# Designs tried in a protein design chat: miniprotein binders against q56419. Part 72

Target 1, 326 residues: q56419
Amino acid sequence: MEGRTLEEVQEEVFKRHGVLVPKKELEDLAKALEEAGLLLTEKVEARLKEEEEKLKRERPMRLAGLSYPEGEREARAFLEAFRASYPGEGEEARVLLMPHLEPSRVPEVYGAALAALEKTPPPERIYLVGVAHRPLKEKAAALPVPFQTPFGPALPDLPALQALDALLPFELFNTPLAFREEHSLELPLFFLKGRFPEARVLPLLVARRSPELGEALKVVLRDFPGLLVLAVDLSHVGPRFGDTPLTRTLAEEARRRDLGFLERLAEGEPEAALAFLGANPTRIDGVEVVASLLPLLRERKGKVLAHRLDLEAPTLSAVGAGTLVL

## First folded at step 22 (miniprotein)

Design y_3
Fold by ESMFold2, fold request of step 23:
Structure y_3 (fold): chain B 326 residues (1-326), chain A 105 residues (1-105)
Amino acid sequence: as target 1 above (326 residues)
Amino acid sequence: TEEERRFEWLFKHAREYLREGYESGNPRILRLAIELFKEALEIAERTGDPEREALVLWYLAVAYLDLGDKEEARKYAREALRIAEKKGIEYVIQWAEQLLRELED
């Protein structure tokens, strides 16, 4: 990218790779390139390729010591504390909807997920479906590598992942860099791996509605049965998310939409759940995942175990989270 | 036109990083959001757009709040308030005053 400004390089790298590199980092790289006689673009692309190659071997913990403890003993105590924050009993889950919001914000919602897992026979594998927070090259993606946890590596189910890839009209293993920081997989995985240490994992991300993914998963689940987990958050309201300040009316609307969505899913009516949200004015995070997985959710009845709209006073904003078993 | 396009691109992605950092508790992502908001702020200042300037300053305050840096959060919120009061940008006045009220506790 000879003769381009740093801003032009920043934007072109994003267009090509979905990675937004801060201008300060580009300045540092440009200085190093002058010393080494290299082109800025070649250095950036080489670094990104090296990072992709690392992610093709394993996905390291990014949130240990931040959202959960790094040591195994402390991590087990952490799980027990979360279970204790939910005084109810769970139900066996064939499908589990749980949040990916920072666990300390909604402890009883994660506790409800643990209660459900207590009632769930250990699965051979877990289909963990999160929400892509970075662009994917396709509508959905997977990363077929071990994900590190305080409980040891969560091993990929390679045969099931390969079967899924073969059924899709796009390559499933398409955007390794999008997994580098993706908390919608890492945070739920901590809880799942802690309860099912022998289960293999299919770590999946959805960026945009993919009916093809749901149809393919329905086929794969027949040969590779397991637990399906939708790792999604619910309403996002208030100035933090580009909305007006939280009022009693907006909070009640967000609660109504969260619960109405979950309750219709619990009735086995995922199309009705999506229709209930309309234009999704409270920005429920789970819409693209649910819309992708319709064949797996139809006629499957269950129960809402927990819900919280987590309020933040300084920004007059809130995020909803829930636990649903089907 | 190009400046407006670049501002919107930066502002959109900075807010997405801010949300991601908030949801994950990841300070590395919060710091990336801060750098992008600072780039967006430079554009708003250069183009003389006080509403965008005040709004970005408010988001910078939120990002520092998420990092637990109350001093920086207060500084950016006060600057957002100063501009918003001078130019009559009422929603930013409201947002900045709320944030400052909660940080004085």
Scores: ipSAE 0.791, ipTM 0.915, lowest interface PAE 0.9, mean pLDDT 92
Fold by OpenDDE base, fold request of step 23:
Structure y_3 (fold): chain B 326 residues (1-326), chain A 105 residues (1-105)
Amino acid sequence: as target 1 above (326 residues)
Amino acid sequence: TEEERRFEWLFKHAREYLREGYESGNPRILRLAIELFKEALEIAERTGDPEREALVLWYLAVAYLDLGDKEEARKYAREALRIAEKKGIEYVIQWAEQLLRELED
């Protein structure tokens, strides 16, 4: 070994690639390397490179058969059931804020998103902006490959992605491994692809607020019009998330923050929405995404279609989810 | 200390993976969380920090719950409760008891 511990290698790989390599796997690699006289880091990097090369071709489904059906017929039935869970009518969306939480937890919120999509003319492209739950090398990233869905591959809009990359001060096509299992794109994409099978997609992740992203997207949207989708959850409160158990007071605060955030967005005041959250004590997930997209959210008025604070009784915790159209 | 640093790193990222696993239902992610929690647990046991130990055990129970493994979830929740009761860690007692109530058929 290079004089580094397995733990140091693990932490380094995580820092560099946003990938956690299991300690056991590192141990196995280390043993193999000792026999071969290779460095552990080199071997890990080589393996990660192979995985990156796979992701240059396509992003396979990770949650098919788990969070949604794998088969197209079953997937369509699933989609229809979710739409049915929302009793209201949708509104035409130019911007859609929707959750990325496991769909079964907040079915009517996804139903509201589907209702909005029913009123939305099929876009040529969808700018799908998710939350990076893993570190990115840059503030934001894109993966310019087909994303597999039960409805067929969601094809990337390469011209629009290239236009976006050209306007950013950093390389947009970074950290491909961060997309490998990112559910904040996969789950919303299921619904989006099901509704708009012909739309191309720009799969984007935000790790940290990037004002440059919003400005660049504003320019790109002029030449490459499309639907902007913010795939974000809202408050995360309770023991699961490091809080005390959900009380009436905590639930009221979570709802207040969720709705206050969404309502200010609905009024076309995204800066006010962010300011309203302050230190974000209820851990609204979408803050960095919204902060990155301010130029696209300003002056857009819309409507909150749905909100749910979903209780998980075993942990006395709750997650907020909402659907907003602009 | 280095052990404290390592524990905090493990515990932080374990919770992040647990969150990701919870949100997605991805069992692979949950298994990663479990691995990190188990290593964190070993540190807590070695350093003799019963609060950290009990807390990690509770999170392990939650992770196994998310995996659909109620048996292991109960096991870890009971162990969390045991340690918490022994050491008077009230909030973990509460959390573990609640988890056990919901895990009991």
Scores: ipSAE 0.768, ipTM 0.922, lowest interface PAE 0.7, mean pLDDT 93
Fold by ESMFold2, fold request of step 23:
Structure y_3 (fold): chain B 326 residues (1-326), chain A 105 residues (1-105)
Amino acid sequence: as target 1 above (326 residues)
Amino acid sequence: TEEERRFEWLFKHAREYLREGYESGNPRILRLAIELFKEALEIAERTGDPEREALVLWYLAVAYLDLGDKEEARKYAREALRIAEKKGIEYVIQWAEQLLRELED
């Protein structure tokens, strides 16, 4: 494949692997490979394969020292500070919706999740369903390996994951590289593992709505009961996200969309929640997750514990986050 | 054109990575977004598209703001403002001025 431009290599690597390598990095590799007599594409593919093989053994912390402390003592204190930011009481959760947004932006929303977990008997396992921020080879994926946390490794529930894989019309363990940086699993997992140190985890990502996933999970949950967690954010509005600057009117609409969505989920009406969003003009994150999990959300009533539309003054933009128990 | 297609491809993914970096607090992803925005900027400069150039410069300022590099953020926001004022690109003028007001030392 020698003789391609760096732009062609960049695009072909993305097409084949879902990884976008900056041109400057390719330039550096090309110089090193020419000096060593190696082919650029061969080396890029070998590097990606090596990373993929590492992820088949474990998923290391990527956000320790950035979004949460690396040490266990400091991490425990961090959890308690978040709990304290929500002075209310939680409710027992069979299903928990919580954010994956940087925790310091919405501390009381994560605190509400912790309050719910306080009322929730320790589950044997947690079905943690996040939003894929990188392409998946299928509509959904899992990574059946330990995820490292400051509280020790979150061990995979291999029997439940294997049962889920067996029920799906596609290979569940399909895109390890998509998990490497995926914060929609790592940030909620920090809170979940801190509260339930013995629970095993099913780390799941949704890229595109999959009715098959929801039907399979309904079956698996009967044999492997546990806590279902939807790790999703809500509205994304303002210039950061391709909108006009946040005004009072846009903020009011974003809040209305967020709360209307959550309230309809709390009524056990997930189809109505999706219909309420229509074309999703405020870009509520996680509609694909809810649309995948309809069989698990129908007729489950609950309560919205917290909501924040987090405003960012320099960009006149905002992101919504909420905590819902069902 | 091929350059227009490539600009849109880079700009789309750079913004997606910017969002991911913002939501996660992950500087590695923010640096990825920055490199992609720089590639997109090169195309906008080469094709003589001042609106795209000013807009990408504003997103570069946002990415450096997310990294906590206020000095670089101000630098890129001022450059976005300079081009937008010269060419009358009102929404970028407003966005850059807002960002610079919030970054006053």
Scores: ipSAE 0.774, ipTM 0.910, lowest interface PAE 1.1, mean pLDDT 92
Fold by OpenDDE base, fold request of step 23:
Structure y_3 (fold): chain B 326 residues (1-326), chain A 105 residues (1-105)
Amino acid sequence: as target 1 above (326 residues)
Amino acid sequence: TEEERRFEWLFKHAREYLREGYESGNPRILRLAIELFKEALEIAERTGDPEREALVLWYLAVAYLDLGDKEEARKYAREALRIAEKKGIEYVIQWAEQLLRELED
């Protein structure tokens, strides 16, 4: 039997698990085993299973000491500084759209989110819906374990997660390894846990639009009320993202799309927001999340609190971020 | 061809990891992007596609910039510029020149 190449093994593992194993690591494993192909795949699968078993206990911090401080005292000071970066007052949120971009790039946008949280009564639970930057086996997934933060662990709401799983046509608890380093949950969770230390969390990822998720969540929210958080970024334009350099025209188009999207959401017209984007030429990140949550966004009126198109000068690229309260 | 397929797979996922690394600041993710870009670069060099080669070199420079390694970033940006100038790839020339300007102290 012609043994699989290392490249085939890498691609297969990626397809199955959403995990990229470096070629060098595969080479080292193959040498150690004196065999490639099936045996290598089995060894990789065994290792990945061990990593999955670790994630059954807790999700450790990955960005502590990088994107935010690891120590609680420093983390609180960080949180207060971000709040201070937004000069306005917030509004009570039932739904909060906030970024998941590295906080230092858009501090006032996170500040606006914190301002909204100050006006929000502490929820019993937070439905935190992020963007899957890695492949999922299903359209959406959840990880029902404690997420570590500088403020202590964010504990899962197991009853609400189980209720959600029971209403979905697919297994909700899929692709646990996709959560291991997913920043779209970790970064927003820092701010959310810092403000609502006693709230339980439902950490959810969306890879592809799932109308079923929105319908299921609408039912679950009746029995398990809480704050809905959409952790999404907006436009991604410029060479970093495969476009031409940022020009005045491109920036105006990105802003137009970002604000047009957010404004239509603020008017309670999420379908109009999606339709407004069309083919999404400026690559708004949150489209699959919004498309999944339509039943929860309809007829809700709110306010855009902040927006920024953050320029990265070295690559002439920009990323849009916004904060919306509903 | 199989090489073309492999290149497109590598280049696609390298850019996805680069985006994730940029958004998160996670150096591990950036290193994964770099590994994929390096393999893509080898294919581009072997197949003799200077546009793909120059483009991959530019993305490598960006990845090293994101890691905070300005020296390696400059190295790859200069190589991207060299190939792009030699072959008249105007958009890569512009991108590499801009990156180099911002990498100058």
Scores: ipSAE 0.757, ipTM 0.919, lowest interface PAE 0.8, mean pLDDT 93

Design y_3
Fold by ESMFold2, fold request of step 23:
Structure y_3 (fold): chain B 326 residues (1-326), chain A 105 residues (1-105)
Amino acid sequence: as target 1 above (326 residues)
Amino acid sequence: TEEERRFEWLFKHAREYLREGYESGNPRILRLAIELFKEALEIAERTGDPEREALVLWYLAVAYLDLGDKEEARKYAREALRIAEKKGIEYVIQWAEQLLRELED
């Protein structure tokens, strides 16, 4: 019987685990495994299972020294610089929408989030809802482990997470590998943990809209009050994202859609915000999260504190980011 | 065809990883995207599809730009431009010229 090609192994591993291993890496593994008399597929599976088991115990920093400083002293100075980038005042948040885009690209948008947190009494827990950049086995997932930060570990709120899991029609703790590199949790968490060092965290990812998640969270939040954070970006336009080059007209449209979306959320009208986007032609990143959380956003009025459409000249592309308090 | 299906699969996921690497500043993810684009490029070369070839080369240039490797970014952008000019692929000509203008001093 004949074995599978490296391309077939690559695709099978992706199908089973959501991990795309480059052919070069498979070639290197195959050479090493032949020397040891082991099967390539068996070794790949074992390594992925080992990584998964590690993530069931803790989630290490992946972006320290890249997007934020690794040292605690430098990390605190980093937070202060971001707060200074936004000269305005915040408002108390029960719900905070903030970006997950590389912070140096939108410093005043993160600064506005810090200004809002400054006005917000320290919560017992933070419901941090990001956007899955890897496939999930279900519409949503959580990882109930400590997430490491320069400010110490962000401890999971296990009772609230277990209550949430019990209310869902699927297992919430379903895809540990999807959290391995997930910046939509790690980047916002840096700011949140820096401002609320004692708060526990519910680290949640949405891959596809889940009305069940929003209804369950509404119930859980009654018994386990806390800060709800939507860690989402807005428009993605230009050739980097498979679009035409950014023109003044496309930039105006992206800005209009970003702000129209945020303003309708600020009026307590999340269904109108989604309807305003239609087919979502500027690819606003937060749609699946907002659509999941409708019960938590309805009739909750607030304010847009900041917005930037971050332009990138070499690719004529842009990403929108905003800060909204409800 | 199977080669067309595989190109589309690689190209789609490589672009998703490029976006993720760009948004996070994570060089490990950017290098993953690069390797997948290189696999896609191999298919485009084997199947004789110059538009796909030029387009993938442009995305490779973007990935190296994101890594801060301006020399590799210029190399791939110039190769994308060469193919696009030879075959009349106007949008890649425009994209490559823009990227190269921004990389010149």
Scores: ipSAE 0.761, ipTM 0.906, lowest interface PAE 1.1, mean pLDDT 92
Fold by OpenDDE base, fold request of step 23:
Order: C-alpha cells, then sequence, then structure tokens
Structure y_3 (fold): chain B 326 residues (1-326), chain A 105 residues (1-105)
C-alpha cells in the first residue's frame, strides 16, 4: 500500500502532538474513510485542532473526584487534613519545591508544602513549573488560560507570560494539548489555589533543560515578582520503572540521591545538586526543571521540610517526594 | 526488524503511560497504557519471545491493578508466572509471585 500504515500514523501523531490515538479508533476511522494514510492523518489533525481550540478558553479539571475532591467544601477539608498530616511548622518560601505525585501517597510532603505556604505572604503571582510527561514541540511551554480548580479558576498572568515569551528564543505558547491532562500542574495547583485564591498563575512545563527559560524568568521576575514553585518528584525505582525490586541497598541509594539533591539545593548550590546526581541512576524527575532554573536557585539558602520514599508493595517499587523552601 | 522496532516503541510508551497513570490515578491514561501493552504482547507472542511476553503480561497485571481491577490483574499475573516458570525466567517469577501475594484478598 503506497500509503502510511495505521502504526505509522499513530507514531506520527504522537511525535507531532504528544497524543496517542488508540489503534482501534484509527482502524474505525480508516474503515469509515475507506482509505488510510494521508487522509486519515488529516482527519486526526482536524480533531486535535478542535481540542486545541477548546484549550484556548480554559483547562478543565481532570483529576477532580479522583485525586482530590471536586466540591469546594470537601476540597477545603481535604487541604486541612493534608496540612494536619505534617506535624511541623513551615518557613517562608521565595521558591518552593513540592511533589506532583498522587497526594494520598505522600500526604505529609504536601502537608509540609502547605505549612510553608502558611508562612508565605500572599504572592501577586505564582510561577508554577511542572514536568512535561508528554513531548513538547519546544524545550518548555506555557498555557495562557484559566485552570479550573475546586476553589475557582486559577487565572493566568497574561502580562507576565507575554513578557516571558518575548525574552525566549522560541515560542512559549506551544503544544497546548500537552497541558490537557498534565498532572504535574493540576495537583500542585490545587494546593496553591486553595492557599492563595487571588494569585495569578503562570503554568509552565519543562520537557528538556532550557537555560534560556531561567535567564528569561530572572528578568521577568524583576518586573513581575512572585512565588516560584517547582512541581517535581524525586527517585523512581523498582520493577514498575524497569529496575530490580526495591532492596535495602536500592532504597538507601534512592534516599541518598533524593536528600543529597535537596540538601545541595537548600545550600544554594543547584549546579552541585545536578552534578551530585551524575547519570541520575534512580531517575529523579526534577532534573530538567532544576537545570532550567539555575539562575533563580543560585545562592538561595533554604531548608528541606519533608522527604518520603513511598513503597508500592505489590510491585516492590518506590517513588521519592520532597518539600524544599528557599 | 520492523516488528522489533514496533515492539520497543510500544513497550517504551506503554511504560511511560503506566507511570503517568500511576502518578495521576487517571484511568484514561491507564487504559492507553493497556492498549499499547496488549499490542506489544501480540508481537511478543507472534515472534516467540517468551521473556518479552512474560514481562508484558506482568506490566498488564500492574496496569489493571492500578485501575482497581484485581480480577484481571490476577489473570495476567498468573499467565506471566506460568510462562516465566516454563522458561525459567527467574526475575519475572519473583515479580509475578509478589504481585499475586498482594492481590490475595
Amino acid sequence: as target 1 above (326 residues)
Amino acid sequence: TEEERRFEWLFKHAREYLREGYESGNPRILRLAIELFKEALEIAERTGDPEREALVLWYLAVAYLDLGDKEEARKYAREALRIAEKKGIEYVIQWAEQLLRELED
């Protein structure tokens, strides 16, 4: 057949948009068209364009009723319970590193983040930098639309986003579909919006290290001051992630890597933190984010408030999470 | 081969979606992972690679566990164990046995 196979179409769409179209859906479309290849691709592209147009208006919740309550009253009770799970006091944050893992797995780590937010004066805006779990067209991206939360919409800071875009060598407003289901923004944003309901937000994703992003943000922060939030997880080890089962040795190594990374960040030495990880054998999630934000992390002293290596017993796997204030 | 390339692509992205699904709890993402793993399984069965087959079956069991479908999870874990025992794939035996123990009750 002179045309592309269904598999080629699937892979191409994924490469271009970071969206996986199920093979069955492609088969049904191909059958309906009585053709495959280019025509099928055009139809898929048209559908994806419609989805992109929806994201020009707002980003709806995807995890409401799953990872957190949908209703505002229940959501407030949820926040209070998470705060209660951390017995300590927080510190004022100019920079907050917090997890994006499903909250129920590491409640006290989110509790520590809430404790820090209690000691933080309400910012005018929050720079929320997450991890792109899907491919981006550029190294980083932003979505300049309201993000829905149980506490109302988190409104974008359009002036600050535009200022950032103007300083980047690439188009910041790229790959809107990558934001559609990105939990690395949605989960932290729940806690941030709940604590700072009036703050504007800059929702940012990093796919690959971008020194340009950090330099641009450093300039933007002068005119548009705010709280910087790094929404990152730490080590991912065990069979679920393609490793051998969690052993005492592997757990100790994961903890060593996680804490060593966070402690060096707390000392204001982000380059040393990255160097300490080397090849990143325990797959710390936040490496590309930290590498992109070096200018904003240098010389800032802070404190590690919480850390957990959460065991999943059925798969003998574990994920690290931490909370750091700078 | 093209089949091997396709398998590697499927298996890689299936694991990425499984991770995303695990971290978020998003059932849609987990279902996408399952679809990719099932296609990868078909290739492994056709090409006669029992290690890849057993491994994919284990990941399918994990994906169904994440969905809260313990029955399907047990089914795939048992099949992973069966193939692994037949072929002497020790690490999959261990992983499947552990998963089955935790799926009991």
Scores: ipSAE 0.761, ipTM 0.921, lowest interface PAE 0.8, mean pLDDT 93

